# VH-VL binders against Probable Brix domain-containing ribosomal biogenesis protein, part 23

Target 1, 224 residues: Probable Brix domain-containing ribosomal biogenesis protein, of Pyrococcus abyssi (q9v200)
Amino acid sequence: MMLITTSHRPTRRTRSFGHDLERVFPNSLYMTRGKKTIQELLMEAYDRGYERLLIINVWKGNPLKMTFIKVHPDDWGYLGYLYLHGVKLQREMGFRGLNPIREDMPLVVTTAKRVGLDHLAFAQVFSELTTGKFVPRGDKSLLSIADKYNTDVLAVIERHPRGIVVNFYRLDVTKERAVGPLINVKIWIMEDGRRWDYKEAFGIKVKPRRKEGEAEEGARKDSH
Short names: E, the ipSAE of ESMFold2; O, the ipSAE of OpenDDE; V2, 0.75 times the mean of E and O plus 0.25 times the DockQ between their complexes.

## First folded at step 12 (VH-VL; framework fv_anetumab)

Design v6 (from z5 with heavy chain I50Y; at its last look DockQ between E and O 0.04; V2 from the best seeds 0.00; counts 0 for: pae O 8.5 > 2, placed apart)
Fold by ESMFold2, look of step 25:
Structure v6 (fold): chain C 224 residues (1-224), chain A 120 residues (1-120), chain B 111 residues (1-111)
Amino acid sequence: as target 1 above (224 residues)
Amino acid sequence: QVELVQSGAEVKKPGESLKISCKGSGYSFTDYWIGWVRQAPGKGLEWMGYIYPGDSDTRYSPSFQGQVTISADKSISTAYLQWSSLKASDTAMYYCARHSGEVTPAFDIWGQGTLVTVSS
Amino acid sequence: DIALTQPASVSGSPGQSITISCTGTRSDVGGYNYVSWYQQHPGKAPKLMIYEVSNRPSGVSNRFSGSKSGNTASLTISGLQAEDEADYYCSSYTSSSTYVVFGGGTKLTVL
């Protein structure tokens, strides 16, 4: 499915997140970045038959960023980006020692029940980024969807007060709850112009940029 | 019988406040989004916003942000559209409509409409 | 408000087929499969005819069909009948901050 790597000199948490993704993206591989260039990574991904290259990094000191790249030796390109509020690792969700999935099964992308339009749109976008199979939730259970598509792995797009959550299920591990990682998305951007920003979606005010000075404009502290 | 029933027509003057209602029946009211759509006389449909009554998650079109308030009282299965100060340009038919989210991602059930006339 | 582009009017004779277009961008019609079509008779509320580009709700005649190609969605009505005379609106999810956008509407006249 995808070759997963990081920026140069990743943190331990970033490597852990990459390995967690390896455990929920079927037929995918986490690879140490080392000194490889993007072009070298693309050739490695192509030679191994991966359709996507995923790069995980910290962007401007803020939470993790995920960059998705279409793999092709001459027709490669950036597809889109997720900027994150944060992640919750599988071990932080109580799951350790999960093995990567080597069986030939799809990643199914669906939603929780009773989601809004932005979640439905992101489910489609996330399936495009990952080469997953978008399955509209409707009134179906996760178990029935998994049975129909012969998979154990679902990415479920969920509502969150300040973002969009991706939660991963491995039904071969447990049918009762997600195993993670949990990804809390604050912004997503596709190279074709499609985008979403939590501040716009939730009506969160951004303070006007002020000329030099440390005083606030009398606004309440909760405007961010 | 899934149904949305709206409050009756209103005739108002500029500057007055108004709150119109949309009562849902025959389905689980808190499980579906309720949207509001404006149609000015002789004009097309214009989305104003929607609310998820289960937790009051509310989204507005930028054109209407700060111009109206969308709310719901789930105890009586009713959504509301409210103006604090009406303008003559608010003269229009106002529909509420249910958006079925992941089941039917479209406005599948519509209220009968509430005609609001604002003139001096 | 920004509207998807529809022809102002279209006409056909009973028994004929007609097609109404709805053109947007990659941020709406082209980028998502959340295109819907609504029929509105004079003085009545809109009625959902097509959702998710091509799906018919229960109770909608199979004379109504939907499709899309690129940034343009199409509603096709076959076997035109007098009762099909109405206004038709397309709608789509949009990545712009509006969330939902409607087309300007098309008046269908059955001759």
Scores: ipSAE 0.504, ipTM 0.794, lowest interface PAE 3.0, mean pLDDT 88
Fold by OpenDDE, fold request of step 15:
Structure v6 (fold): chain C 224 residues (1-224), chain A 120 residues (1-120), chain B 111 residues (1-111)
Amino acid sequence: as target 1 above (224 residues)
Amino acid sequence: QVELVQSGAEVKKPGESLKISCKGSGYSFTDYWIGWVRQAPGKGLEWMGYIYPGDSDTRYSPSFQGQVTISADKSISTAYLQWSSLKASDTAMYYCARHSGEVTPAFDIWGQGTLVTVSS
Amino acid sequence: DIALTQPASVSGSPGQSITISCTGTRSDVGGYNYVSWYQQHPGKAPKLMIYEVSNRPSGVSNRFSGSKSGNTASLTISGLQAEDEADYYCSSYTSSSTYVVFGGGTKLTVL
């Protein structure tokens, strides 16, 4: 599915988060970033047969941003970005030592029941970013959905007062609750122009973005 | 029976404030999004926004963001639409509608509508 | 901006079948089949007739059916009756727009 790595010099927490993602993304691998360039990472991802490169950026010791890159020999490109309020690790949710998924199964992306339109939109975006399969939740149980698509792993988009949450279920581990990690997203941006900001969505007066913010996004692309 | 009942017609002047209501019954009011839809005279339907009464999470259409306030009182199963200062252009029929509860953004239950007339 | 385009009016005789189209400005309009149709009689609230492109709510006549091809959703009314005379609105949602969009509406006249 994807090669997962971090920015340079990740904290223990960030590394742990990367490993947690390895455990919920089927057939994925966490790789220590070291001194590798993005180009080198893309080559490695390609050589290994991954379709995505995920880079977790760190800010003040915490995961801040998730960058998704398409891995293709003729079409390498950025797909999108998730800006995070924070994460809750699997260990913090009471789960330790989960094994990565190495069986052939899809990541099903769905929503909690009775979510809003922005949650649906994000579920679709998240499926695109991860190469997961979006499945409308409806009134169906997660178990029913999992059975239908022959998977043990689901990403579930949930409501949150300060953004949107992604939670993960491993039904082979437990059917009772999510195992995590829990990802709290405040902003997502796709390269195709789609975007969402929790402040805008919630009607929170955003100070006019200084024009400098667009330049920083460009500069951040080069700093990896 | 599942139903939404809206408050009565309003006649107002420009600059006045207004709050109209939509009361749900026959279902769990807190578990479904309630939306508001505007229909100007002789015009089409415009989605304004919606609220989740369970926690008052609210979203607005870009066209109505900052123009109106959507709120709810779950204790009496009532949603509200309000203006701080009405304009003549606010003259319209306003419908509340329940989100279907399905994953799809459809409104399966509608109020009878509230006619708001704003004239000098 | 996302927009849905409907014909302003359609007409048919009793017993005939008519189709109302709803075309999105973008290929992603309708998303994962999030197209709904509403019937509105004069002075009445809209009524949900079709959801998810082709599903009928309970109590809706089987004369109403929905389909989608490409960026165009269609509402078909078979066996047209006088009572079907109304305005019809399509609605949709996309991941690019986190709000519901309605078409401009179509006035159906039964001749």
Scores: ipSAE 0.659, ipTM 0.842, lowest interface PAE 1.1, mean pLDDT 90
ESMFold2, look of step 12: ipSAE 0.343; ipTM 0.739
ESMFold2 (binder alone), look of step 12: mean pLDDT 92; pTM 0.943
OpenDDE, look of step 12: ipSAE 0.631; ipTM 0.841
ESMFold2, look of step 14: ipSAE 0.413; ipTM 0.767
ESMFold2 (binder alone), look of step 14: mean pLDDT 91; pTM 0.940
OpenDDE, look of step 14: ipSAE 0.020; ipTM 0.552
ESMFold2, fold request of step 15: ipSAE 0.372, 0.493, 0.364; ipTM 0.754, 0.794, 0.752
ESMFold2 (binder alone), fold request of step 15: mean pLDDT 91, 91, 91; pTM 0.935, 0.938, 0.938
OpenDDE, fold request of step 15: ipSAE 0.011, 0.034; ipTM 0.510, 0.650
ESMFold2, look of step 16: ipSAE 0.403; ipTM 0.763
ESMFold2 (binder alone), look of step 16: mean pLDDT 91; pTM 0.940
OpenDDE, look of step 16: ipSAE 0.021; ipTM 0.583
ESMFold2 (binder alone), look of step 25: mean pLDDT 91; pTM 0.942
OpenDDE, look of step 25: ipSAE 0.014; ipTM 0.539

## First folded at step 14 (VH-VL; framework fv_anetumab)

Design u1 (from v6 with light chain Y99L; at its last look DockQ between E and O 0.03; V2 from the best seeds 0.00; counts 0 for: pae E 2.7 > 2, placed apart)
Fold by OpenDDE, look of step 18:
Structure u1 (fold): chain C 224 residues (1-224), chain A 120 residues (1-120), chain B 111 residues (1-111)
Amino acid sequence: as target 1 above (224 residues)
Amino acid sequence: QVELVQSGAEVKKPGESLKISCKGSGYSFTDYWIGWVRQAPGKGLEWMGYIYPGDSDTRYSPSFQGQVTISADKSISTAYLQWSSLKASDTAMYYCARHSGEVTPAFDIWGQGTLVTVSS
Amino acid sequence: DIALTQPASVSGSPGQSITISCTGTRSDVGGYNYVSWYQQHPGKAPKLMIYEVSNRPSGVSNRFSGSKSGNTASLTISGLQAEDEADYYCSSYTSSSTLVVFGGGTKLTVL
């Protein structure tokens, strides 16, 4: 499904986050970035049969950005970006040492109950980014959804006061609560022009970005 | 106020059918699993099963599978437990309870119980 | 089959600390890690006292605490009071089978 890596010289927390994602994306692999270029990563991803390359960027020691890249020899390209408020790791949620999913199953992407249109839109976007299956929640239980799609893993889009949250359920581990990681998204941007910003969504008056503030989003763009 | 209110006590004879109810209020009824728990006189708690009222997904204890039917009517925020043919051994207090999470085994809200007495 | 075993009874004097054990016969992933405890007074519905091994719901006294070691969960009641006299049940969830199981219950007597 997905080759997961980080920017160069990741922090321990970022590595942990990468491993957490490996545990919730079916048939995915976390790979140490080392000195590999994006091109090398893409080649490796392709050779291994992955459809996506995920690069986790670090800022101030924390995961800041998730970059999704389509893996194709003739049509590789950036798909989209998630800018994060932060993450809560599986271990911080009380789950340690979960095994990656190596069985053939889809990542189901759904929403919590009573979410807004923005959450639905993001759920769709997230499914596109991850090659997951978007499933409208309706009045269905997560168990019912999981059974219907023969999966043990669900990404659930939830409300959050500062953005949108992605939480992950591993029903083979527990059906009682999410295992995480919890991903708090403040901005998502797709290459096709679709985007969402929590400040805009919540009517937060964004002081005109003085030009200097652009530098603080210092997630080193892995330059092409 | 979040609460579950159960139907009144029942006195029945063996072989009779029965359907008892549990009505939820103060919360979104379709968003929480409702479980049924049996407690025979002087005995412990026995989980019977639970239902998700939103889509009526129902799970039974193996011990109660085929013995009872759990259902729900979300339009009136009510869950049901029913017997087609009561036995004397069905004499017990029956509680409905809400799961605190998606499928959390922690029952955070309980009905007051329905006493079912089956005697010849 | 999964079963939770509790002592039939425990007793303590006011002010003492008592512990009720709940031992599982099987270790399911997530199952016994999600133990709940209920208090039941005579003629009353059970009340949730602890969930997920060690979490207290709002309104539950901090005298109640939960822990787990291996396949044994424990409910500890500190500063025992007369009102604590009740039946206590542990429960667990089996993630594999989506089952809920209760322990046999423990009668707590305050001497």
Scores: ipSAE 0.314, ipTM 0.745, lowest interface PAE 1.9, mean pLDDT 90
Fold by ESMFold2, look of step 16:
Structure u1 (fold): chain C 224 residues (1-224), chain A 120 residues (1-120), chain B 111 residues (1-111)
Amino acid sequence: as target 1 above (224 residues)
Amino acid sequence: QVELVQSGAEVKKPGESLKISCKGSGYSFTDYWIGWVRQAPGKGLEWMGYIYPGDSDTRYSPSFQGQVTISADKSISTAYLQWSSLKASDTAMYYCARHSGEVTPAFDIWGQGTLVTVSS
Amino acid sequence: DIALTQPASVSGSPGQSITISCTGTRSDVGGYNYVSWYQQHPGKAPKLMIYEVSNRPSGVSNRFSGSKSGNTASLTISGLQAEDEADYYCSSYTSSSTLVVFGGGTKLTVL
């Protein structure tokens, strides 16, 4: 599915987050960044047959940005970015020693019940970033969705007072609750112009941007 | 029968406050968003915001942020739209409408509308 | 503030088919499948006719259909009838704090 790595100087928490993602993205691999350049990472991902490269960046000791890159020998490119309020690791949710998924199965992306339009939009976006399969929740249980699509792994988009949450289920581990990691998103941006910002969504005054496409300085100052 | 019933027409002067209501019946009120849509005389539809009564998660269009307050009282299945100080430009028809989120992501049930007239 | 572009008016004779367009951008109509269409008769509240681009709610005639290509969504009404004379609005989710944007509206006249 994807090759997962970090910025050059990851913290222990960032590496743990990368390994947690390896355990919930089917047929994915966490690879130590070392001194590798982006071009070297792309070639490694292509050689191993991955369609995505995911880079996790740190800020003040926490994994606060996820960068998704399309892998292709001639037509690679950046797809989009998640800026995070924070994460909760699988071990912080009470799950240790989970094995990576090596079976052929899709990551299903769906929502919790009773979500809003921005959660539905992000579920679609997250499925595009991860090559997951977006399945609308409707009135169905997670078990029935998983059975229909022959998977044990669901990313569930959930409500949060100041963000959008991604929570992962491994139904082969337990059917009762998420195993994590939990990802609390504050901003997401797609290279095609689609975006979401919690300050805009909740009516918080923000600094005017100088030009379209420039980095939003104010969003980084509001991380948890 | 699923329905939204709105409070009656209002005639007000600039500077007065106003709170109009939208009562839902025939469904689980806390399971759906309630949106407010403005239609100025002879004009089109304009989304003002919506609220999820289950936890009061409230979202506003930038044009209306700080201009109105959207609220709900889930114990009586009622949503509200209120102004602290009306302007003549607030003269319009105001609709409430139900939005399901993920099942029918659209405004599937509409109230009958509340006409608000603000004049000196 | 932001409106999807619709023609101001369209007309057709009874029995004909007509199409109303709704043009947006990649941030709304083009990027998501949350386009809906509403019919509004004079003095009445809007009524949902199409959601998720092409789905009809229960009780809406199959003469109404929806589609999308690129940044343009379309409502098609076949077999025009006198009661179809109304204003029609499209709407979409948008990637902004606005969340919902409506088109400017189209007045359909049945000749």
Scores: ipSAE 0.616, ipTM 0.826, lowest interface PAE 2.0, mean pLDDT 89
ESMFold2, look of step 14: ipSAE 0.558; ipTM 0.797
ESMFold2 (binder alone), look of step 14: mean pLDDT 91; pTM 0.942
OpenDDE, look of step 14: ipSAE 0.017; ipTM 0.539
ESMFold2 (binder alone), look of step 16: mean pLDDT 91; pTM 0.941
OpenDDE, look of step 16: ipSAE 0.018; ipTM 0.587
ESMFold2, look of step 18: ipSAE 0.504; ipTM 0.779
ESMFold2 (binder alone), look of step 18: mean pLDDT 91; pTM 0.940

Design u2 (from v6 with heavy chain V103I, light chain Y99L; at its last look DockQ between E and O 0.05; V2 from the best seeds 0.00; counts 0 for: pae O 9.5 > 2, placed apart)
Fold by ESMFold2, look of step 14:
Structure u2 (fold): chain C 224 residues (1-224), chain A 120 residues (1-120), chain B 111 residues (1-111)
Amino acid sequence: as target 1 above (224 residues)
Amino acid sequence: QVELVQSGAEVKKPGESLKISCKGSGYSFTDYWIGWVRQAPGKGLEWMGYIYPGDSDTRYSPSFQGQVTISADKSISTAYLQWSSLKASDTAMYYCARHSGEITPAFDIWGQGTLVTVSS
Amino acid sequence: DIALTQPASVSGSPGQSITISCTGTRSDVGGYNYVSWYQQHPGKAPKLMIYEVSNRPSGVSNRFSGSKSGNTASLTISGLQAEDEADYYCSSYTSSSTLVVFGGGTKLTVL
């Protein structure tokens, strides 16, 4: 599915998050970044047959940005970005030592029940970023969706007062609750112009720029 | 039968306050979003915002943020649209409408409308 | 507010088919499948005719159908009847600077 790595010099928490994602994105691999450039990572992902490259960027010691890149020899490019309030690791949710999924099954992306339009829209966007299969929730249970699509893995988009949450289920591990990681998204941006910002969605006052040249803290282009 | 019943027409002066209501019946009120839609005389539909009464999650169109207050009282299955100071340009028909989210992601049930007239 | 673009008016004779367009951008109609269509008779509240681009709610005639291509959604009314004379509005989720946007409306006249 995807090759997962980090920015240079990741923290232990960032590496743990990358490994957690490896355990919920079927047929995906976490790879140590080392000194590799973006071009080298794209070649590695292409040679291994991955359709996506995911880079987890660190800010102040925490994984705060996820960059999704389309892997293609002639038509590669940046697809989109998630900026995070934070994450909750699988071990923080009570799960340790889960094995990656090597069976041929899709990641299904759906929503919790009783969500709004922005959650439905993000479920579609997240499926595009991950090559997952978006399945509208309707009145169906997660188990019935998983059975229909022959998968054990669901990413469930959930409501949050200041963000949008992605929560991962592995039904082969337990049918009773999510295993994580949990991802709390504050902003997502697609290169095609689609975007969402929690401050706009919740009517939170945006801090205006004071002077020309002052930068908002935000996305940093990974040049390596 | 599922229905939304709105409060009656209002005639007000500029500067006055107003709170109009939208009562839901025949369904689980707290499980669906309630939106407010403005229609000025002879004009089209304009989304103002919506609220999820179950937890009071409220979203506004940027054009209406800070101009109106959307609220709900789930104990009586009622949503509200409120102005602290009306303007003549607030003269319009105001509809409430139910949005089901993931089941029928659209405004599937509409109230009958509340005509608000603001004149000197 | 961002408005989706609809023709101001369209007309047809009974029995004909007509199509009403709704044009937006990749941030709304083009990027998402959350396009809906509403019928509004004079002096009445709107009625949902189509949701999720092409789905009809229970009780809506199969003469009404919806589709989209690129940034343009379409409502098609086949077998036009006098009762179809009304205003028609499209609506979409938008990721630009609002959450829900309506089109400007189209007056359908049945001759």
Scores: ipSAE 0.568, ipTM 0.813, lowest interface PAE 2.4, mean pLDDT 89
Fold by OpenDDE, look of step 14:
Structure u2 (fold): chain C 224 residues (1-224), chain A 120 residues (1-120), chain B 111 residues (1-111)
Amino acid sequence: as target 1 above (224 residues)
Amino acid sequence: QVELVQSGAEVKKPGESLKISCKGSGYSFTDYWIGWVRQAPGKGLEWMGYIYPGDSDTRYSPSFQGQVTISADKSISTAYLQWSSLKASDTAMYYCARHSGEITPAFDIWGQGTLVTVSS
Amino acid sequence: DIALTQPASVSGSPGQSITISCTGTRSDVGGYNYVSWYQQHPGKAPKLMIYEVSNRPSGVSNRFSGSKSGNTASLTISGLQAEDEADYYCSSYTSSSTLVVFGGGTKLTVL
């Protein structure tokens, strides 16, 4: 269960992305942020029975960061962050106005075939962030996996030349292709210290990291 | 059966206006993008643009921006391609195709094509 | 300029395997998994053969397969048959500009 929202002044595209996610995360709700504080959002999430709060941060008019927060009355805390190269919306993939997703099924997180260890690691992380269920792909078809777990929705971790991609399948819509949104992740960071950076993974010389604190400060400023 | 049926062949003179049609059936017309593709005689496929009939969101190729108008009437499950003033260079086969919704704008269903001939 | 380059023509004998390449000018052209292939017989509309680099639509022969390495996508036709003689087009989607691009097409001749 996940409450999805944005930073305070989202663009139309960012709002669309939030709605797209609502269509692929079972038992989720997109909520307009308005002037609500993070605390207010957490309270609302808790009152509604959600276990996660997702905040989509906007940069230059596009989704830049996904912040996952644990919703618990005694243990509210950040779980992790996804920094994005970009997203492709469902509408941009040819799907608009998808019907709501069935709520009584799990989100299954798996990988494409023949992926690396980094993809497997991220699939696990993504399952933790979303309360999804990680299922190793092996040689199984997506349909076979979906049937086994009685789900219509799969998050599939895929290879990409610029990071890692999350794509979504809704088998109640089509069995042949992904519906999106496509999420291109360049960096993920967990509060427990686990992290991955595409530049490091690909051996790309990175200019000295500006202190990790500044990106967090931007997220904190949105909390006030 | 899912299909796209296009209007018949057109013979026109330079300077004339033209509107050709593409009618979808067998699926929810408003839920899929419809694209137009030009193919000049003996030439390759050229993407012109596509429209989402549900809200008439329309996107054009830069090469065709301002040269043609793509529209749709969702009440009759029909997409249109129109010219205000035809040129001889507009002589081509024109296909409409359904965007399958794949990550790649893959066109999974095609119309039979409309031949447009523009000659003086 | 965003372009997909294909060989103008390829040929093979019945029973052979042939490959048609499609190379993008940029790594972001067509996205990593955003390549489609179309078959077109003379006087007919194109037919989708491969989507998302390697997936076959229902009704497409398993003799057709797709792959990608770097900026080059490939269509492979195994067990070449006379009916495979056609024009083949690759296509890609540009995520940044939401455009569709076609390759120049490849004429396949079955000898």
Scores: ipSAE 0.008, ipTM 0.517, lowest interface PAE 9.5, mean pLDDT 88
ESMFold2 (binder alone), look of step 14: mean pLDDT 91; pTM 0.942

